# Designs tried in a protein design chat: VH-VL binders against q9vpl3. Part 125

Target 1, 224 residues: q9vpl3
Amino acid sequence: RGKINIQRPKAPHYERARVVAVTQPKYPELPKAKSCFKTRAERTQQQQENPYNEIIAREVRNWLDHSRLVAFFHLSSITADDIFRVRVQLHKQNLHLKSYGSKIIEQAVKNTRYEAIVPLFHSNHCIVFSPDPEKTAALLRIVRRVPQMVLLGGIVEETMLSRNQLVAYAQMPGLHAVQAQLVQTLSQAPGHLIQQLQAHQNSFVQVLDVHAKNQMNEETPKST
Below, E stands for the ipSAE of ESMFold2; O stands for the ipSAE of OpenDDE; V2 stands for 0.75 times the mean of E and O plus 0.25 times the DockQ between their complexes.

## First folded at step 6 (VH-VL)

Design s37 (framework fv_anetumab; at its last look DockQ between E and O 0.01; V2 from the best seeds 0.00; counts 0 for: pae E 8.1 > 2, placed apart)
Fold by OpenDDE, look of step 6:
Structure s37 (fold): chain C 224 residues (1-224), chain A 121 residues (1-121), chain B 111 residues (1-111)
Amino acid sequence: as target 1 above (224 residues)
Amino acid sequence: QVELVQSGAEVKKPGESLKISCKGSGYSFTDYWIGWVRQAPGKGLEWMGIIDPSDSYTYYSPSFQGQVTISADKSISTAYLQWSSLKASDTAMYYCARDEGIYDSYYFDYWGQGTLVTVSS
Amino acid sequence: DIALTQPASVSGSPGQSITISCTGTSSDVGGYNYVSWYQQHPGKAPKLMIYEVSNRPSGVSNRFSGSKSGNTASLTISGLQAEDEADYYCSSYDSSSTPYVFGGGTKLTVL
């Protein structure tokens, strides 16, 4: 009984090889992890004049109107799992990661102050919304873990910021801290000003009183 | 005031395990990453790794990957650096530092006082 | 791997201005303003002196300034004082490998 050479198995008979080749289970390629983000083509096809697009556009508008922090990101070959992970992290910070089609964005911002953002959405993108501009630093720290998310720019307090400006903004002491300092400084300023104004007024009144007293003393006829 | 306070100097033998600590105070501990930097005697600074204390995300230098473990306990605002088996070559000053960088900027604005680890037979 | 090259030592007299260079091997060092400088006195922890090429943290003397030209970052110390004698390290982001790369350090001696 010929030792079956396990290291170099003899090629099966041609007929058997043919049957084996035909019967090889074509394992469906594991569906390529469908990026939760539909390909641009799939998004464009779905974006036909669907009443649903109007609803989504309104949603986008609502997010823009109620957010004090909006950040725009380009997505470069990011997996659905990665997006999900980031979404969860952002959500913990009350940051909301959304993705919309370019046409929907265009429709949403048409004839609004946000129309200038349309050119940012020509590729795969996502938007992060927050009601709190102080979360900018938190946002940018989270996205450090995700090189596939490329910061394009953002809107903070209704002001459009470049990438660099947004980063700079995040590095500034919190607006509230600065405002608090300003309020403290401003609250102290009137007191100091009032004190200084009152000091000058009091000094002036004193000088006037002294002058008036001196005049009265000069007008008192020396009754000899 | 932001402060990072590290554990005291350690003298160990080769093969022993060690865990040193870095406690942050004066700021929100979970908002900033903590890095570890090694400095061998008479040598320069070498970055080892970094941790996000909020969820214990870690990133290691390739040179230190698998050689050390960085961890954090956010409940006590403390980061850790640990070895399972020390080598004589691990003799160095170890610094923890707070990363202040944002997005693609990386720099350390506050440093611990350092922990001297001496590994001798 | 990006390597940052610093001179081993520099020296100056009190009141003089000195410059420490940090040269990166990769063009990426030139593209991004992610250079930081640290001062380290003997037996002490490093101290951040400059971040993002030219920004100075609060509490750092205005005598310290940072600049960048091409692939070379520079730390300039004006009005050199005895207390400035220390080791200085540059650091930069390496997009290809590690977020933190340190230079070899420069020993500054005040004569």
Scores: ipSAE 0.545, ipTM 0.785, lowest interface PAE 0.8, mean pLDDT 86
Fold by ESMFold2, look of step 6:
Structure s37 (fold): chain C 224 residues (1-224), chain A 121 residues (1-121), chain B 111 residues (1-111)
Amino acid sequence: as target 1 above (224 residues)
Amino acid sequence: QVELVQSGAEVKKPGESLKISCKGSGYSFTDYWIGWVRQAPGKGLEWMGIIDPSDSYTYYSPSFQGQVTISADKSISTAYLQWSSLKASDTAMYYCARDEGIYDSYYFDYWGQGTLVTVSS
Amino acid sequence: DIALTQPASVSGSPGQSITISCTGTSSDVGGYNYVSWYQQHPGKAPKLMIYEVSNRPSGVSNRFSGSKSGNTASLTISGLQAEDEADYYCSSYDSSSTPYVFGGGTKLTVL
């Protein structure tokens, strides 16, 4: 028996603290959003956007500063029940699934070495944070049963890793000293990591372009 | 006890203006959105747009953007649909209907009786 | 024209069960659980019969049920009665265009 019945009015709205960005950002290539409809709750959040954006951006900075593992995923349409089950499974492993608007991410990583990740957040996404880099294998094991979450890459011990590098890192479990040394050797090509993340993102969005969807009950910003 | 009462049938000529009304009672008017739905004679339902009376936020269907004006006066619990220049193709039944609108609901639970607008001659 | 596809008509005899389909895409019926069904008798306003795919409002007979599979929602009416003869419309949220998209309607005839 599940404890949550999605057929009743929804009480908790964690998405109320997010910015729904349906307008073009400063990037000329970004496609125009097709619908701008917003609920009253979304409009109330937007009217207070400036103060909330800074508060939420500080939260994201705090997550980035205190997480030794950060993984970025493209998120396809997923039911509220399925994403809730995934969040619970991740939480049991001290893995924290979050989603933030692209403007908030840009504000949070401005003037940091991670600034180049911002383009990854202009489409449907989610992020997993953890203080425990040894949980990378557990993360990948859990998400392999969730085809809607597609790994783009990550950050381990303040070093950006491509998808393939992160998978390789996870396949060396139980040797924490070896995993730290592997991160050091992989860091010798940080510019290549950013290029791989951008190429991976572009390749996936082109494949998923026909099926790109927003759901109101997903961890991504709400759609109209 | 929830009730949406619309203004009476209208017969107009092309080029004339028109404003029809929808008065809500038996509930807190500003807690619900009011949507407008068109039904041409013998045809199906078409959503035209919606208004949140609490702040007058209005959103139009692309097919009706710029063709009509939706407004509300929350002091008298009334929503309006207005044309500045009617066309013969505007001949239809027009319904108002309410939706919770605070959260994701996306269904109309109560409907007005309809206002028949006839544009001819 | 119309974003959701319904058959133009269906018919059944008293006591039979009938199903009306409503086919959309992954941006509406397939991707979200905000499908509703409305009954409209001639000369009357629509009446909400089903909301959020399968919920019945208070006062709606349990002979009416809703479901969906993939991009297709279904309204099922069991134990058909003469008063069920009406037009039926589906509606859904659509993330790609508008928050309210209607089907073209289905005329149910009770033989």
Scores: ipSAE 0.012, ipTM 0.442, lowest interface PAE 8.1, mean pLDDT 76
Fold by ESMFold2-Fast, scan of step 6:
Structure s37 (fold): chain C 224 residues (1-224), chain A 121 residues (1-121), chain B 111 residues (1-111)
Amino acid sequence: as target 1 above (224 residues)
Amino acid sequence: QVELVQSGAEVKKPGESLKISCKGSGYSFTDYWIGWVRQAPGKGLEWMGIIDPSDSYTYYSPSFQGQVTISADKSISTAYLQWSSLKASDTAMYYCARDEGIYDSYYFDYWGQGTLVTVSS
Amino acid sequence: DIALTQPASVSGSPGQSITISCTGTSSDVGGYNYVSWYQQHPGKAPKLMIYEVSNRPSGVSNRFSGSKSGNTASLTISGLQAEDEADYYCSSYDSSSTPYVFGGGTKLTVL
């Protein structure tokens, strides 16, 4: 979310553009047959293309290419001060918290081995990048204290890991652990991995619903 | 090689202050959280609280909030549990234990040998 | 009664298998995979035997296994030996109270 280059037109610039448009000579060309009969879907697809999205998508690909650790989170409502404190703690460990729109992530990972992650980003989300996979444990210790950030899964050494696999990787005593995790992950079908990542997200939502209902039921005896 | 070594047994009177210690060795002390677990004579285990030695963040069980203070000195890899004023009901074995503090992990992998605290008039 | 429910005692003979249950609610055992088991010999500190329902730390015998069904977690000890005689405590995360709640403990006697 957000753009790197934001341009806001001012009144003088707007009026100048309008004057130029009015004074330009018009030389109409005959319409091409195909351009007149584009379907609604084709027009919508063309209209949604945004050059700024491609620039940001390239930034995401750059982060993916230079990061040996990538972690994906669902992000619930959090104050600016709280997220700033989290960013500072993460930055001290060479962990970089970024937030991007779902379409930008889709563009970034399209035609890559990581295209399967797109379904994780339907709602508010954030991603943490690091060039150092040894920082996985430090990342998860920091995030454990931030209930608004819910771990969905990640990528370590170019291998997609479920939430449980990423936690297990962080708990392993050494570098040889990554080879064991790679072997186990490679034995899983992509659909199975996506299902596990979505199941953790859904389980958290269900737990919150159950907790909310239990809190309401627990309050009933106090009213009586 | 990883071990937690606790201070020796204490015999105190009600109203006295006390500070017991738990020294970690064989690992990076600031990478793990230290919890304190109480065991009254002939009773089961009861969690009291926990500390992150990297920034001294503490979290207490509601039963022990305000009753004890947990602290740590990372320069000497030592965590502390202290009382400002002991009661006879504080008589118990006190264990320190190490938690990885990793996301969604709630278990203690290594335990200290225990410190017996006896409070009697 | 906020603690997890364990039987007070269980017994077995050498070579047999025994199971110790740990029953909670949907806010602890049933809702999460954060169940651990600790062994405590008389006069000694607890030792971690199982974490996250079914995982064993290095150095723990494969005779010890953990499982969970609904709101009940179980510790199973196969090929029972005299040295297994101890108190066993389950522990779980509890979303309604504290991140660490313990069961009342089970005394295992090897006859």
Scores: ipSAE 0.195, ipTM 0.592, lowest interface PAE 3.8, mean pLDDT 79
ESMFold2 (binder alone), look of step 6: mean pLDDT 92; pTM 0.947

Design s38 (framework fv_anetumab)
Fold by ESMFold2-Fast, scan of step 6:
Structure s38 (fold): chain C 224 residues (1-224), chain A 121 residues (1-121), chain B 111 residues (1-111)
Amino acid sequence: as target 1 above (224 residues)
Amino acid sequence: QVELVQSGAEVKKPGESLKISCKGSGYSFTDYWIGWVRQAPGKGLEWMGIIDPSDSYTEYSPSFQGQVTISADKSISTAYLQWSSLKASDTAMYYCARDEGIYDSYYFDYWGQGTLVTVSS
Amino acid sequence: DIALTQPASVSGSPGQSITISCTGTSSDVGGYNYVSWYQQHPGKAPKLMIYEVSNRPSGVSNRFSGSKSGNTASLTISGLQAEDEADYYCSSYDSSSTPYVFGGGTKLTVL
């Protein structure tokens, strides 16, 4: 109820308002001309360029630019619950698990020092980023529990490392790790290093396939 | 100096419970996994299980799953191996050993001195 | 799991070189570079001598070396000394049952 009796406006004629609403023509809202019709040139441009990919590619580049530790993994079939548990464990150590399409990765690293990593992402993959290279050991301890994640290699302090080199880096205490990284930078050509990363990916996929087959055989239910 | 110090020898009867310990010193305890390895008299080494002390994640050998419990208390840098009911066949030397616990590292770099467990009626 | 196959015993004289083999399958020794070797003196705990096939920990004599060919890993001890008399165990990752599987052990006698 109104609190001011002098301001009692006469109620609208309900019956008249109802009749007007019912007799008003119902027609669908017309889409904006801009969204329902595009010129041939505009359609061709939109088919070739995806603004969403550009935004995500910039996100990937920002992660690469601001992370002193980047690790690349092949990702086998894993449940949503299992990957969520992995993300939580990683996040506690300031490690950030991200997944991006191969085209977005290629766009992000095009014309950069990291262009050589593109072939690693032709299959299912994920990347872990961290601003703290001392977390490499923590990362590899967590991933050891996740057989679906197969380490391919990484980047530590802007230096490309193979799987074996990244594992060795994780095993070294403090300043000794910096020395090992420097030595590896001086001894490895980028092309040779990438070939090693690809070879290790294929070898580990084969190893995991053998393990999965053995596990399936062991877990076959026995009928009583 | 890295050192793993195990509890003293135990003499028990079948059906009794037992908990033995392994204390780490000279390193960051939560940065390494602790494995347990059994050696029956005159026999070889047999892996039983392992624990990550940072969150008490455990893995067991199929032969020992359900027969023993592995635990850890990170506040005192100590790992434990426990039996609810001992059998005569549990008579053995038990070693704890440290593993870096990282990807593709499957070796024990430091070992405890061992705990001899004798189970006899 | 079945233990990796090692000879029960090997023997040598001081100054000689001996080799101990460790044979598995493609699911363990043959499939991975995760072979380690442990030395155990009577009444004492095992000591790591070799890890990841051929790497030597700090403090282990350079007389000890490791290698692998196919499904067989080998520990070679050169310039054999009386103190080398011990039991030697190989270990490997096993994809089929356990992440740590051990060989049956080899007793080295120095005569």
Scores: ipSAE 0.417, ipTM 0.675, lowest interface PAE 2.2, mean pLDDT 80

Design s39 (framework fv_anetumab)
Fold by ESMFold2-Fast, scan of step 6:
Structure s39 (fold): chain C 224 residues (1-224), chain A 121 residues (1-121), chain B 111 residues (1-111)
Amino acid sequence: as target 1 above (224 residues)
Amino acid sequence: QVELVQSGAEVKKPGESLKISCKGSGYSFTDYWIGWVRQAPGKGLEWMGIIDPSDSYTWYSPSFQGQVTISADKSISTAYLQWSSLKASDTAMYYCARDEGIYDSYYFDYWGQGTLVTVSS
Amino acid sequence: DIALTQPASVSGSPGQSITISCTGTSSDVGGYNYVSWYQQHPGKAPKLMIYEVSNRPSGVSNRFSGSKSGNTASLTISGLQAEDEADYYCSSYDSSSTPYVFGGGTKLTVL
């Protein structure tokens, strides 16, 4: 249609892919010498392969297209319990933590203006989506307490922001003031924002090491 | 305007308990973290700990872990620093200060006027 | 917990420019653009002068500026005035165990 519903992104169901895979016909192996039927069977087999990957790629595209806030993180080693607690805290703020394989991300953003983000996902990563860009401050307050999640950058109102720019955005009062400032930044240096999202390897490694050490806090408060 | 107002000066004897306060006004109290910074007479600034008043999450400096308790009551926009048993070495000026808690942006934008705690005799 | 290295004292005359250094490691000053500077007059609470290396809060004179190169952050005060006489503390995020590490402080004397 045309109009994008930013407040309510439509997420596809992963279970649908599994249901389709389970119901796929199990057909017998027929090692026959060349025939037209074998070629047709090969075409059928080819069309039935990898339905799961395309469904996930469409989910990622849907999240990117219908979210006004997208934040990219490197994710270091974290327990299932710890990431689940983070996911719950984020969900309460309408922030949705997702993890996808690098090939799925590449497939999802291929031939889109977001192709430039692919290098961010060559290592362990996660993405936070939200229809509400004013939740950037809430996101960064929550993530401040999670040393395993290292902010790489993000997209706010379809504008790519570096880590430092996203932190600055979170500190700004009101959306209209931020939009004016982002326009000025883009006018001064077109294209440089994409390059800033692709930090030097040594810089990323150093930041990851620094944040890993922050998990060694002396006191851990009990959850309510 | 943003203001942090601390409780008045205290004179205590070793072994006594003490609880000092820091009341925030002019802003949304639960949107900012409150830190406590100690300054011994003639010495520099030393961070003790911090609290997120929204859920009472606390983070202590290793030097002060187990020596003090930081708490907050968000219904009255007040943070607290408490000792179960004071020592003469606790004699210092104690400041509360607020941090907006945004990612790695660790700085204190507004400070209380300070509470002088004297422990002697 | 470690303290950042500052000179114990610096001095200058009115109208002069002075610079105060703050040296740490790659886990604090060198690793982040999150260095702050505080001014403290005798008997008073500290006041934020610079945050995030080079940003000034509303109400702080543009005579105060901040910068960073490698593991060393610097506070520069231009057009030095008698009112600038105070103790100055740097602070940085430290990844080891504390999110707030203060420098030892620098006493600025004017005249």
Scores: ipSAE 0.414, ipTM 0.710, lowest interface PAE 2.4, mean pLDDT 79

Design s4 (framework fv_anetumab)
Fold by ESMFold2-Fast, scan of step 6:
Structure s4 (fold): chain C 224 residues (1-224), chain A 121 residues (1-121), chain B 111 residues (1-111)
Amino acid sequence: as target 1 above (224 residues)
Amino acid sequence: QVELVQSGAEVKKPGESLKISCKGSGYSFTDYWIGWVRQAPGKGLEWMGIIDPSDSYTRYSPSFQGQVTISADKSISTAYLQWSSLKASDTAMYYCARDSGIYDSYYFDYWGQGTLVTVSS
Amino acid sequence: DIALTQPASVSGSPGQSITISCTGTSSDVGGYNYVSWYQQHPGKAPKLMIYEVSNRPSGVSNRFSGSKSGNTASLTISGLQAEDEADYYCSSYDSSSTPYVFGGGTKLTVL
């Protein structure tokens, strides 16, 4: 009932009980049609069709939409205690470390401008989100102490950056009004030195971004 | 302006303890790492170790692990290099130098003037 | 051991160009773009001249340039001047040992 500009609850106790009943967490019910008699391949396909992946993918999309800084990492074997300590250090700087399955990332970014990041997540990975792009330097200072986390690249102010571009961005003086312009000049500032660590895949993101921008600029719209 | 100011020259005897200092100014001290570099008379540069002053995280060169202690006091923007027992072979110029501490930053952009330590009987 | 190999000395005349080499392995110079160069005058602290292979800090003359090919990094000084006479040290990240390894140093003499 949003008919009145401001709604007043009729009876707090009864309204609360109703809301709790409706919003109470419900454990997932296994569908009757999904049988344990399926082959291993059919069970794998059944897992890939899990509707809960859509809910988590929506969470990932929400993080991407509300974060002005997103950094992607390859994650080597690390203990729960070690990753927890890293998470605490990052949280103090408003940096949020998250881990999601590659298929969930694919679902989250499919048909979006971020689809190009999917190849980065075919190995063990994690992502750091922040609403504050000025925290890029703090992020990279913290992860320098964590050899198990290898930077692959990121997104700053909705622009995809390679590992080298993100590092260069972090080393620039913080200029609040010029952040978007700085990102666009980073590919020019150090020059295009292509020699990189063999394990890095993030240069592919730059090629895709340039290709997409060239297609947008050169394709003349015709009424169809 | 960014500046690293080191303590004055020291003349010590073998077995004595020593603590030398490096004070940063003109920048946010806790946002940068401080490294220590040794230079024996007439020899080249040798990295000893580094500290993140924000939480006193340290990393040492294998050659200096256990031989020296690096510490920092962020309230006065000062880093320290300390020996519990000096040897004649510790005679050298000691430099402190600043690293951004950012992922993949492995160079020193500003250097202190150096502290000469002479150990002789 | 010496991780990075530099010539002990190089010399040139005013106005000429010289190049100082810094040779390592695939675990340091060859594997990463983390080569820096430092200039040291007698009795003075080192000064950063080049970082990340080819970048110059503000205030460093454009006569100084850096490059890398395979396992060898090079510092080139064009238009030599008397004040360029100094010791030059290369440094690199080393994945197999320490984040900072130095070359043995090269004494540049300007004749």
Scores: ipSAE 0.367, ipTM 0.644, lowest interface PAE 2.4, mean pLDDT 79

